# Ledger of designs, part 7: VHH binders against Abasic site processing protein HMCES (HMCES)

Target 1, 269 residues: Abasic site processing protein HMCES (HMCES), of Homo sapiens (Human) (q96fz2)
Amino acid sequence: CGRTSCHLPRDVLTRACAYQDRRGQQRLPEWRDPDKYCPSYNKSPQSNSPVLLSRLHFEKDADSSERIIAPMRWGLVPSWFKESDPSKLQFNTTNCRSDTVMEKRSFKVPLGKGRRCVVLADGFYEWQRCQGTNQRQPYFIYFPQIKTEKSGSIGAADSPENWEKVWDNWRLLTMAGIFDCWEPPEGGDVLYSYTIITVDSCKGLSDIHHRMPAILDGEEAVSKWLDFGEVSTQEALKLIHPTENITFHAVSSVVNNSRNNTPECLAPV
Short names: E, the ipSAE of ESMFold2; O, the ipSAE of OpenDDE; V2, 0.75 times the mean of E and O plus 0.25 times the DockQ between their complexes.

## First folded at step 3 (VHH)

Design c10 (from ee5 with K58T; framework vhh_etentamig_d1; at its last look DockQ between E and O 0.02; V2 from the best seeds 0.00; counts 0 for: pae E 17.5 > 2, grease 25 > 24.2, placed apart)
Fold by ESMFold2-Fast, scan of step 3:
Structure c10 (fold): chain B 269 residues (1-269), chain A 120 residues (1-120)
Amino acid sequence: as target 1 above (269 residues)
Amino acid sequence: EVQLLESGGGLVQPGGSLRLSCAASGFTFSSYGMSWVRQAPGKGPEWVSGISYSGSNTYYADSVKGRFTISRDNSKNTLYLQMNSLRAEDTAVYYCAKTGYSLKPYFDYRGQGTLVTVSS
C-alpha cells in the first residue's frame, strides 16, 4: 500500500470517526494539529494523513479507550534516527510487513511503547499488471458501502455533484499502523510519522496485487488496536491478518501522477 | 458452545459479604470483557459491574460502587464479584454475561444465575 485517497473535509471526516469508548459513551475524536490535515484524492508517501490514536499517548491517566485524531507523516522516522533531515533515511518505511514487524528495530521499538495507530483513508490504490503490455491497471479498493437512492454508490456517481451524496455516510477504510516520535537533533517540533502494516492479499484481491494493508474491520478491532493501555502488543498483533470484506473498481490512469488531485482519480472506468 | 456457570449465592444478613464466581468455557475468555447483571424479583435486569479483557479497567453501577469489587483470573477462566456491606435491595439472581470491548452486557450469553438473598 503506497497510495491512498483521503479527501473528506475535516468536519465530515470527524463525524465519520464517531465511536464508543469502553463505557459505551458515544464520542467524536479530538483533533490535534488540525491545520496540518490536507485532504486529497491521491496521497503518496511523505504526505500527511489523519490517524487515530489513544488519548493516553498525550495525557497521563487518560482513559486509554478515548481517541485523538492527528495528521502524521507517511513514512516512519524512527525515534533513534540521528541525522537532521528525515529524507536521508536510507530505507523505506512506508509499509511494514506483518511477518517481520517484531524483527525490525524501526517497528519493534515503537510497538513496545504502544505506538499503534489507525490510518484513515477513503480507500487505497493498487496497480494490476496487464499481460502483453507494460501498462498497469489502477484500482481503487475500499470497504463495501451501504447503498441508498439518496447516498448513491461510487459506481453510480460519475460527477462531483453526485459524489457529495456518496461521501455523506462513507465508511472510511481503517488500516493498522505503527507510529513513532522523532525529535530533531538541532531542535524544532517533534515529528510524528507512521507506517502501514501489510499482509498477504485476500482471495478477492489476489488478481490485483499480492499484498494488502492490514485492515481493521469493525469498531471492536479498531478499538483493540488503539487501546495500548488495555491490549498488549501480543494480543493486538492477533488482529493483523488479511480480510475478505473489501471491494474495488478500476480507475483511470489519472491517478498514476500523484500530483493529480481530483475526483477523477477514484471514478470508475 | 458458550457456557457460563455462576456460583456463590446464598442467604446473608444485611451488612454481610458474599463472593460470586463465574466459570466460563467454550470461548477464549481472555479476549472478552465480562459483566455481572442482576434481576430482583418482579423487576427488569440491572447491569451491576463490568471488567475489561485484562482486568485493568472496572466499572460499577452507582448502586454498588464502593461495596462491590469485580475481578477476573484469565488463567482459570473465572470471573468474580466480591460483595460487601450487602443490603436488602441487593437481593436478586446474579448473572454472568459475556461482553465485547464495550462493557455493555450481552444478555444472550447469560448463565443460569445464582440467587443472593439479603434478609434477617
Scores: ipSAE 0.165, ipTM 0.572, lowest interface PAE 4.9, mean pLDDT 88
Fold by ESMFold2, look of step 5:
Order: structure tokens, then sequence, then C-alpha cells
Structure c10 (fold): chain B 269 residues (1-269), chain A 120 residues (1-120)
């Protein structure tokens, strides 16, 4: 997974992240660095995207079930990185394979510190290689949406008002991630950056691509992944597996150029 | 329906040791984090130590770090607190508490307590 859509205005995104705390009380996540949120239909590595993480990462004695939402850089920069420019990192940290996560220092160290996050998106893109050609067919992949007239039907939205209704109740894709905190050697703000954990594709996606992001399906899975104060690394890793609760549709090649930030990127063809 | 039964308290000399136990019933013990909380006479409750549902992570107040060890046995539904190098200021009623997904306990889910008195 190397391309996502996360385009909702901040207030819509925040409401879509409503959650229940340990007591069953409904809450909204508290933002950090809200001005760094850059919505786009076409996010690529090195861009910032919002993630959820436990409030306990920021406040001593905080309730670890409470959530913070913050933009982080896609492409984990390890805390031990010594160069001044993150682009000099010698290896790709866009994704982290679940079967080797405890063998790679870049991921094992922050995971052992409880640095688990939930990466938010409208959905993600994958390119299917077609047999007998060099052509690739992009697909937009997302949670099944509850159908009401036009509220969950991307293809039925034919006006700005109907488009807004589709997204007002959108179920955001929730992917398991690991983050780290890097202190630039020349000073400045700490850089928060993340990787997306990947697993083998479910049967429903296997014809498109052999890997998929580790999707956290439902609030219980999201809560346990985030709550490093109450859920150990060993127990959290049991949440990391393929899911069949996924849907998709073909999209045009407009999405291929990562500079194209338009609704056409995810529109069905 | 939740029941927590603390035991193992008593009178001990400064520098001595005690091991507290908490027998739990009425809930799925292995699904919840647990804590020890103490309350000295005339004082408010003080969180002492916590442990995750699997026992993999343990946490301690600064006042007891290095002297107390929390543990659990999920097969016996029992929480423990090993207390070493006891001091007079450790004198309190000690309670175990269900914490769920939080580091801080819910006081509504604590037992009747066991008294620890540290006195020369």
Amino acid sequence: as target 1 above (269 residues)
Amino acid sequence: EVQLLESGGGLVQPGGSLRLSCAASGFTFSSYGMSWVRQAPGKGPEWVSGISYSGSNTYYADSVKGRFTISRDNSKNTLYLQMNSLRAEDTAVYYCAKTGYSLKPYFDYRGQGTLVTVSS
C-alpha cells in the first residue's frame, strides 16, 4: 500500500472519528497540529496524513483509552537516524510486513515503546497488472458503506450537494500503523512519522494485489491497537490479519499522477 | 457481582516484607488490567501499582518503585503485591481494583481492603 485518499474537511474528519471510551462515553479525538492537515484524494509517501494515537503518549497519567488525532509523515523515520535530512534514509519505511516486524530495528524499537497508531483514509489505491499487457488497472479499495439513497454510493453522486451527502457518513478506513519520533540533529520540532503494517491479501483482493494493509475492523480492534497502556505488544499483534470486509471499484488512470488531487481519482469507471 | 477479596496484610517492622493477594470473581479476570490502591487514615486514595491484563506490563508510583512488585496469575484469578523494604509511610489499607483499559482504577470496583501497619 502506497497511495491513499484522505480528503475530508477537518471538521467532517473529526466527527467521523467519534469513538467510545472505556466507559462507553462518546468522545471526539483531540487534535495536535491541526494546521498540518492537508486533505487530498491522492496521498503518497512523504506526505502528511492524520493518525489516531493514545493520549498517554503526550500526557503522564492520562487515560490510555483517550485518543489524539495528529498529522504524521508517511514513511517512518527511526528515532536513531543520524542524518539531518530524512530523505537520506537508506531503506523504504512506507510499509512494514507483519511477519518480520519484530526482526526489523526500525519497527521493533518503536513498537516496543507502544508507538502504535491508526492510519486514517477514505480508502487506498492498488494497481492490478493485467495478463498479457504492460497496462495496470487502478482500483479504489475501502470499507463497505451502509447504503441509503446517495449517502454511501460514490457512483451516484452527480452534484456537489449529493457528493457531500456521500461523504458525510463515510466509514473511514482504519489501518494499523507504527510511528516513531525523530529529533532533528540541528534542532526544531520533533518529527512524527509512521509506517503501515501489511499482510497477505484476503481472497477478495488476491486478483488485484498479493499484499494489503492490516485493517482494524471495528472500534474494539481500533481501541486495543491504540491502547498501549492496557494492551501489550504481543496481544496487539493478534489484531494484525487480513480481512474480507472490504470492497472496491475500478478507477481511471487520473490517480496515477500523484499531483492529481480531484474527485475523479476515486470515481468509478 | 464483581467481588475482590484482599488478604495478606498485618503488622510488620520497618524494612520488613509482606505479600498481598487479591482473589477476583464475577468478571473475566484475564480481560482486565488490575491495580493496587492504598489509603492512609485521613488521606485520599493513592494509586500504588498497575498491571496489564496479560501481565506483560507493570507500572509503579514513584514512592514504591524498586520496593514493590505487582504480579498476577490469570489461571487462579489472583492479583499479588510483593512489598519489600517497608516504611512507616506505607501504613494504609490496601485495595485491589479493576482498571480495564485505563492506567487509573475505577474506585467503584475495589474490594474491602487489607490493613498494612508498619511500626517499630
Scores: ipSAE 0.000, ipTM 0.123, lowest interface PAE 17.5, mean pLDDT 85
Fold by OpenDDE, second read of step 4:
Structure c10 (fold): chain B 269 residues (1-269), chain A 120 residues (1-120)
Amino acid sequence: as target 1 above (269 residues)
Amino acid sequence: EVQLLESGGGLVQPGGSLRLSCAASGFTFSSYGMSWVRQAPGKGPEWVSGISYSGSNTYYADSVKGRFTISRDNSKNTLYLQMNSLRAEDTAVYYCAKTGYSLKPYFDYRGQGTLVTVSS
């Protein structure tokens, strides 16, 4: 996964992340560093995206089922990294393969510390290789959405009003991630960064791309992944597998340029 | 097969103390939260205490808070409940339970239980 969409306004995003804690109380995640949230239809590695993580990571003795929402850098910077510039990382940390997560120090160590997060997105993009051509067709991949009587396919929103309704009730894609905290050697603010765990693609997506993000489908999966106080690493890793509960549509080549940040990026062609 | 075997129950006077143990087998004990639940005669099951898989988090029902202490030894696959200042109302069969979340009243597996009787 190398491109996502996360364009919802902050308030809408927050409401979409409503959850129940372990006591059954309805809650909204509290924001950390809300000013770093930059909505975009076209998120690339090294950009900031909102993730969910347990409150216990920030507060001693906190209820680990409580959630914080925080923008983090896409591309995990390991805590042990000693260079002053994260861009000098010599290996790709945009994704972490599920089969080697325990073999790579950069992922194993933070995972062992319970540094699990849920990466939020409208969906993610993948490019299908066209047979016989060097052309790639981009697809927007996301959770199936509940068809409201008026909300046809994302493409059927003929009116601005319908478009807003679609996004107000949009089910966010919840991807399993690992994050780490990096302290710059020269001082400064702690950098929070994440990697997206990837798995082999489900059958439905296999013709588009052979790998997909590990999607946490449902509140229970999300809760278990986040709650490192109650769920061990071993149990959490059982949640990492391909899911067939996705849908997709072809989009225009507008998304190919990472600088393009318009609704056309995810609009069906 | 998951097995949970409780021990340590008995007759005790009010104000007395007991320590319950639960021996676990058939699963990776250190990967799961555990709970104690109890059932008094004529009453429904009551959650008593829970502990996270690592032991870092402990939880108690209000009725036992300050009197009971839950602990675990993952190296021995054993769950404990230290019960102090016992009261007549603590009389119940105590069960060890394998839980996903320590505060949840439901459990995947429960032992046969051990009887605790508090009486003068």
Scores: ipSAE 0.479, ipTM 0.777, lowest interface PAE 1.0, mean pLDDT 91
ESMFold2 (binder alone), look of step 5: mean pLDDT 83; pTM 0.848
OpenDDE, look of step 5: ipSAE 0.017; ipTM 0.302

Design c13 (from ee5 with G100S; framework vhh_etentamig_d1)
Fold by ESMFold2-Fast, scan of step 3:
Structure c13 (fold): chain B 269 residues (1-269), chain A 120 residues (1-120)
Amino acid sequence: as target 1 above (269 residues)
Amino acid sequence: EVQLLESGGGLVQPGGSLRLSCAASGFTFSSYGMSWVRQAPGKGPEWVSGISYSGSNKYYADSVKGRFTISRDNSKNTLYLQMNSLRAEDTAVYYCAKTSYSLKPYFDYRGQGTLVTVSS
């Protein structure tokens, strides 16, 4: 996973993240650095994306089931990175493989500190290789969505009018992430950055791409992944596996250029 | 066979103290957060206190904060609740519970409970 859409206005995104805390109280996540959230239909690595994380990361006595939403840089900069400019990091931390996460220092260390987050997106993009040609077919991949007027899911055959309205009640894609905190050696603001854990593709996606993000399907999985005060690393990692509960449709080549940021990037063709 | 066995309840006067214990078996105790939940006669369950799997983080309902202290001993698979400055409103059956992450509160598993009665 190297490209996502996360275009909802801040207030719509916040409502889409409504949740129940440990006491059964309905809540909205509290924002940190909301001004750094930049909605886009076409988000690439090094841009900021909203993530959910436990309030306990920021407050020592906080209920670990309470959630903060914060923009973080996509591309994990390890806390041990000693150079002044994080753009000088010499290896790609956009994704981390589930099978080697405990073997790589960049991911093992923050994971051991409970630095788990849930990466939010409308969905993600993947490019299918077409045999015998250098051209690739992009697809937008997302959770099945419920239609407001009918008990069913929205799909590629639905009208543009139905697609515009669906954003009011869109079920956000919730991907398992690991974050870290990097302090510039010269001083300045702490940089929060994340990586998306990846797994082997499910059967439904195998013809599009061989890997997929580790998707946390439902509030129980999301809660367990976030709650580092209650759920050990070993138990949390049991949530990391492929899921079949995804859908997709082909999109136009407009999405190929990361500078294009329009609804056409995710519209069905 | 997940089992939770509470003990330590009894009759105590207002202002008194009690220490509750919960012996856990049938699961990896050190990997799960634990909670104390109480239910007064004729009322629904009320969450009282929670503790992280490591014991490093503790949480309390506003009604008990400053009076109750939760702790655990992972080597003995035992959860504790030290209750001080008890009030008549603390009268309830107290249950220990393995932390639930479903949309329903706190009852993946609960024990038989232990009765705490605060009266003069």
Scores: ipSAE 0.011, ipTM 0.403, lowest interface PAE 8.8, mean pLDDT 85

Design c14 (from ee5 with S31D T99R; framework vhh_etentamig_d1)
Fold by ESMFold2-Fast, scan of step 3:
Structure c14 (fold): chain B 269 residues (1-269), chain A 120 residues (1-120)
Amino acid sequence: as target 1 above (269 residues)
Amino acid sequence: EVQLLESGGGLVQPGGSLRLSCAASGFTFSDYGMSWVRQAPGKGPEWVSGISYSGSNKYYADSVKGRFTISRDNSKNTLYLQMNSLRAEDTAVYYCAKRGYSLKPYFDYRGQGTLVTVSS
């Protein structure tokens, strides 16, 4: 996973993340650095994306089931990185393979500190290699959405009002992530950055791409992944596996250029 | 199969102390948070205390805070509840519970319970 869509306005995104804490209290996640959130239909590595993480990471006595939502840099910068410029990191940390996550120091260390997050997106993009041609076919991949007589699917929206209704009730894709905190050696703000854990593709996606993000399907999986105060690393890693509860449709080549940021990027062709 | 076995209940006078134990088997005890839940005669279940998988975080209902102490021994697969300054209102069957990982406060498994009676 190297390209996503996360275009919802901040208020719509916040409501889409409504949850209940372990005491059954209905909550919205509290924002950190909301001004760093930049909605886009075409998010690439090194841009910021919203993630959910436990409040206990920020407050010593917080209930670990309570959630913060914060923009983080896509591309994990390890806490031990000693250069002044994180763009000079010599290896790619956009994704983290599930099979080697406990073998790689960059990921094993933050996992040991409970630095698990849930990466939010409308969906993600993958490019299918077509036999006999050099062109690849992009696909938009997302959770199955509840279809109503008024909301329809994104491919069925025929007016601006119908498009608005599609997004008002959109089920966000929830991907398992690991984050770390890097303190610049010359001083300045702590950088929060994340990587998306990847697994082998499920049967439904195998014709599109051989890998997929580790998707946390449902609030119980999301809650267990986030709650590092109650759920050990070993128990949390049991949530990391392919899922079949996913859908997709082909999109136009306009998405290929990461500078294109319009609804056309995810519209069906 | 998950099995929880509570012990240590009994009759005690107001102001007295009791220590409850829960022996757990059938799952990796050190991977799960644990709780104590009680049910007084004629009332619904009341969550009393909880402890994280590592034992680092402990939680208490306001009614017992400062009087009860939860602890665990992961090497022995055992959960404890030290109850001090007991009151008549603490009279209940006490249950050990493996915490379910759900948005709602609800438990996957509960033992048979141990009766605590606080009376003169």
Scores: ipSAE 0.006, ipTM 0.344, lowest interface PAE 10.3, mean pLDDT 85

Design c15 (from ee5 with T99S; framework vhh_etentamig_d1)
Fold by ESMFold2-Fast, scan of step 3:
Structure c15 (fold): chain B 269 residues (1-269), chain A 120 residues (1-120)
Amino acid sequence: as target 1 above (269 residues)
Amino acid sequence: EVQLLESGGGLVQPGGSLRLSCAASGFTFSSYGMSWVRQAPGKGPEWVSGISYSGSNKYYADSVKGRFTISRDNSKNTLYLQMNSLRAEDTAVYYCAKSGYSLKPYFDYRGQGTLVTVSS
């Protein structure tokens, strides 16, 4: 996973993340740095994306089941990185393979500190290789959406009002991530950055791409992944596996250029 | 075959102290949060305290905060509850509970309990 859509306005995104804490209280996640959230239909590595993480990472005595939502840089910068410019990191940390996560220091160390997060997106993009050509067909991949009497599918929306209804009740894609905190050696704000854990593709996606993000399907899985105060690394890693509960449709090549940030990027062709 | 065995209960005077222990077996103790739950005579169960798998995070019911201290020794698969400044209202059977996902009373597994009586 190297490209996502996360275009919801901040208030819609916040409501889409409504949850219950361990005592059954209905809550919305509390924002950190909300002004750094930049909605886009076409998010690439090194940009910021919203993630959920436990409030206990920021407040010593917080209930570990309470959630913060924060923009983090896509592309994990390890805490041990010694250069002053994170863009000079010489290896790609956009994704982390599930099969080697406990073997690579860059991921094992933050995972051991409970630095688990849930990466939020409308969905993600993958490019299908086509035999006999160098061109690839892009697809938008997302959770199946619940149809209601007053909302249409993305493919059935034909007006601005109908498109707004699709997004008001959109089920966000929830991907398992690992984050780290990097302190610039010359001083400055702590950088929070994340990687998306990847697994082998499910059967439904195997014709599009051989890898997929580790998707956390449902609030129980999301809660267990986030709650590092109650769920050990060993137990949390049991949540990391392929899932078949996804859908997709082909999109136009306009998405290929990450500078393009319009609804056309995810519209069915 | 999860087994939890509580001990350390007894009769104590108001203002006294007791230390409860829970020996755990049949699961990877260091991978799970643990809780203490009590049930007073004629009352329903009350969650008392919880501790994360690592021991770094500790939680307490308002009724015991500042008086009770939960701890664990992962090398010995043992959970502890240090109870200070005991009151008559603390009289109950105390249960050790395995808690994987919630600190709510009646988690996946409970021990047999140990009786704590606070009276003159």
Scores: ipSAE 0.000, ipTM 0.174, lowest interface PAE 16.6, mean pLDDT 84

Design c16 (from ee5 with Y106W; framework vhh_etentamig_d1)
Fold by ESMFold2-Fast, scan of step 3:
Structure c16 (fold): chain B 269 residues (1-269), chain A 120 residues (1-120)
Amino acid sequence: as target 1 above (269 residues)
Amino acid sequence: EVQLLESGGGLVQPGGSLRLSCAASGFTFSSYGMSWVRQAPGKGPEWVSGISYSGSNKYYADSVKGRFTISRDNSKNTLYLQMNSLRAEDTAVYYCAKTGYSLKPWFDYRGQGTLVTVSS
């Protein structure tokens, strides 16, 4: 998983993240650094994306079931990284394999500190290899969506009015992530960066790609992954597995160029 | 397989104190949150207090805030409830419970209970 869409305006995104804390109280996540949030239909590694994480990471006496939403850099920079420029990191931390997460120091250390986050997206993109050519067919992959009064699926939206109704009640994709905090040796703000945990693809996606992000399907899974104050690393890792509760459609090659940031990137062909 | 054994209940006068203990076995105690639940005569169960697997986060029902303190000793697989300023309405059988993540429902398993009677 190397490309996502996360285009919702900040207020729509916030409402889409409504949740219940451990006591059953209805809440919206509280923003940190909202000015760093850049909506896009075409998010690549090194860009910022919104993640959910426990409030307890920022406030020592906070209720660990309460959530913060914050933009973080995609591509985990380990806390031990000693060079002054994080772009000089020599290995790829865009994704973290579930089967080796406890073997890789870059991921094991922050995971042991409870640095779990949920990466938010409209959905993600994957490129299917086409036999007999070097061409790849891109697909947009996302949670099944509840139909609205206008049969409000992406495929049924044929006007700008209908497209807005689709996004008002969009169920965001919730991917399991690990983050770390890096302090620049020369001073400056702490950098928060994340990786997306990956698993073997489910049967439904096997013809598109052999790997998929670890998707947290439903609020119980999201709550348990985030709440490092109540859920140990061992228990949280039981939530990491393939899911079949996913849908997709083919999209045009417009998405191939990460500079393209328009609705055409995710529109069905 | 999960076994929970409560102790420390008894008769105490209003304003008095008691310390309840719960000995846990059959699961990795240090990996799970624990709760105290009570049931007064003729009433349904009431969640009283909860504690995270590490002991760092503690939660209390409004009826007991400021009077009760929950704690745990993971090396001894034991959960505690220190009860101060006891009132007649605290009279109940107290159960310890291995809890799921949500406080509603509040428990997966509970023990046999220990009776706390607050009267003269």
Scores: ipSAE 0.016, ipTM 0.319, lowest interface PAE 7.3, mean pLDDT 86

Design c17 (from ee5 with K104E Y106R; framework vhh_etentamig_d1)
Fold by ESMFold2-Fast, scan of step 3:
Structure c17 (fold): chain B 269 residues (1-269), chain A 120 residues (1-120)
Amino acid sequence: as target 1 above (269 residues)
Amino acid sequence: EVQLLESGGGLVQPGGSLRLSCAASGFTFSSYGMSWVRQAPGKGPEWVSGISYSGSNKYYADSVKGRFTISRDNSKNTLYLQMNSLRAEDTAVYYCAKTGYSLEPRFDYRGQGTLVTVSS
């Protein structure tokens, strides 16, 4: 997973993350660094994306079931990284394979500290290899949305007016992530950065790409992944597997160029 | 905690009208999208209509489009469904649902429902 869409205005995004804490209280996640949130239809590695994480990471004695929403850099910079410029990291940390997460120092260490997060997106993009050509067909992949008879799909709401109606009640994609905190050697703000855990593709996506992000389907899975105060690393990793509850449609080549940031990036066909 | 209380159902003749209400409490009503969902006897739930948090965006199932109107009054924490030109096929229990803006499934926080019977 190397490209996502996360374009919702901050207020809409926040409401889309409404949840219930362990005491049964309905809540909205509280923002950290909201000014760093940059909505886009075409998010690439090294950009900031919003993630959910437990309040207990920031506040002593906080209820570990309470949630913070914060922008983090996509591309995990390990806490042990010793150079002054995080762009100098010599290996790609955009994704973390589920099968080797406990073997790779960059991921094992933060995972052992409970640094689990849920990466938020409208959906993600993948490029399908086309027969007889070196060209790729991009697809936008997302949770199934509210359906009505013939009129509940994105294609049915492709006019500007109807497109806004789709986003008002959009169910965000929730991907399992690991984050770390890096303190610049010369001082300055702590950098929070994340990686997306990947698994083998489900049957429904196997014709598009051989890998998919580890998707946390529903509130129970999201809660258990985030709650590092009550759920051990070993128990949380049981949530990491392919899911079939996903849908997709082909999009135009406009999305290929990461500089393009318009609704056309995710529009059908 | 979160409570949704539907009212306004009853027996009505074909071609008649009913206005359903849903009184919401336990959450910030003006911050959430709302929907109406119905379930006819022996059938699964069918989404009927939805409205954005502000009331600016409204959408309808094809089966009710042009006949039903969804609205909300955020100052009263109340959701409405105006049902006109009712048909026998509209007979169902109607539920108010807090649907959007959640990582949970689409029909969150359904109330106990209100029965609408369309019969001559």
Scores: ipSAE 0.018, ipTM 0.326, lowest interface PAE 5.6, mean pLDDT 84

Design c18 (from ee5 with G33A; framework vhh_etentamig_d1)
Fold by ESMFold2-Fast, scan of step 3:
Structure c18 (fold): chain B 269 residues (1-269), chain A 120 residues (1-120)
Amino acid sequence: as target 1 above (269 residues)
Amino acid sequence: EVQLLESGGGLVQPGGSLRLSCAASGFTFSSYAMSWVRQAPGKGPEWVSGISYSGSNKYYADSVKGRFTISRDNSKNTLYLQMNSLRAEDTAVYYCAKTGYSLKPYFDYRGQGTLVTVSS
């Protein structure tokens, strides 16, 4: 997973993340650095994306079931990195393989500190290899959505006009991530950066790509992944597996250029 | 299939004590936060107390704080609620619940309940 869409306005995104804490109280996640959130239909590594994480990471004795939402850099910079410029990191940390996560120091160390996050997106993009050509077919992949309005015509749900109306009640894709905190050696703000955990693709996606992000399907999985004060690393890792509760449609080549940031990037063709 | 079996309820005088137990099966007990929720006659359900998967963190409703103590034994898959200084308003059916992560915690995975009656 190397390209996502996360275009919702901040207030809509916040409401889409409504949750219940351990006491059963309805809450909205509290923002950190909200001005760093940049909505886009076409997010690539090194850009900032919104993630959910436990309030306990920022506040001693906080209820670990309470959530913060914060923009973090996509591409994990390990806490042990000693250079002054994070772009000098020689290793690609955009994704983290589930099968080797406990073997790689860059991921094992923050995971041992409970630095689990949930990466938010409208959905993600993958490029299908086409037999006998160098061309690839892009697909937008996302949770099944509840239709907001019935138009009465066959196929209307897949039209561009229907996609304009669906965003008010969009179910965000929730991907398992690991983050780390890097302190610049010469001073400055702590950098929060994340990686997306990947697994083998499910049967439904196997014809598009052989890997997929580890998707946390439902509030129980999301809550357990985030709650590092209550859920051990070993138990949290049991949540990391392929899911079949996913859908997709082909999109135009407009999405290929990461500089293109328009609704056409995810519209069905 | 998640199963929760509550026990230990009964009739007790005001100021008395009771200890409730909940035997859990069908899931990895040590991996879940657990709660006690009660429902008094003619009232809606009220969350009473919650405990972390490890037992390190405990939470209480203001109405029971200082009187009730929640605990768990992960080796026995059992949740407990020690109730002291019981009052007439504590009269309710008490339910064990696998909660904290569900939008409908009181109705999902709860057991049969155990009746606590506080009366002179």
Scores: ipSAE 0.000, ipTM 0.175, lowest interface PAE 14.8, mean pLDDT 83

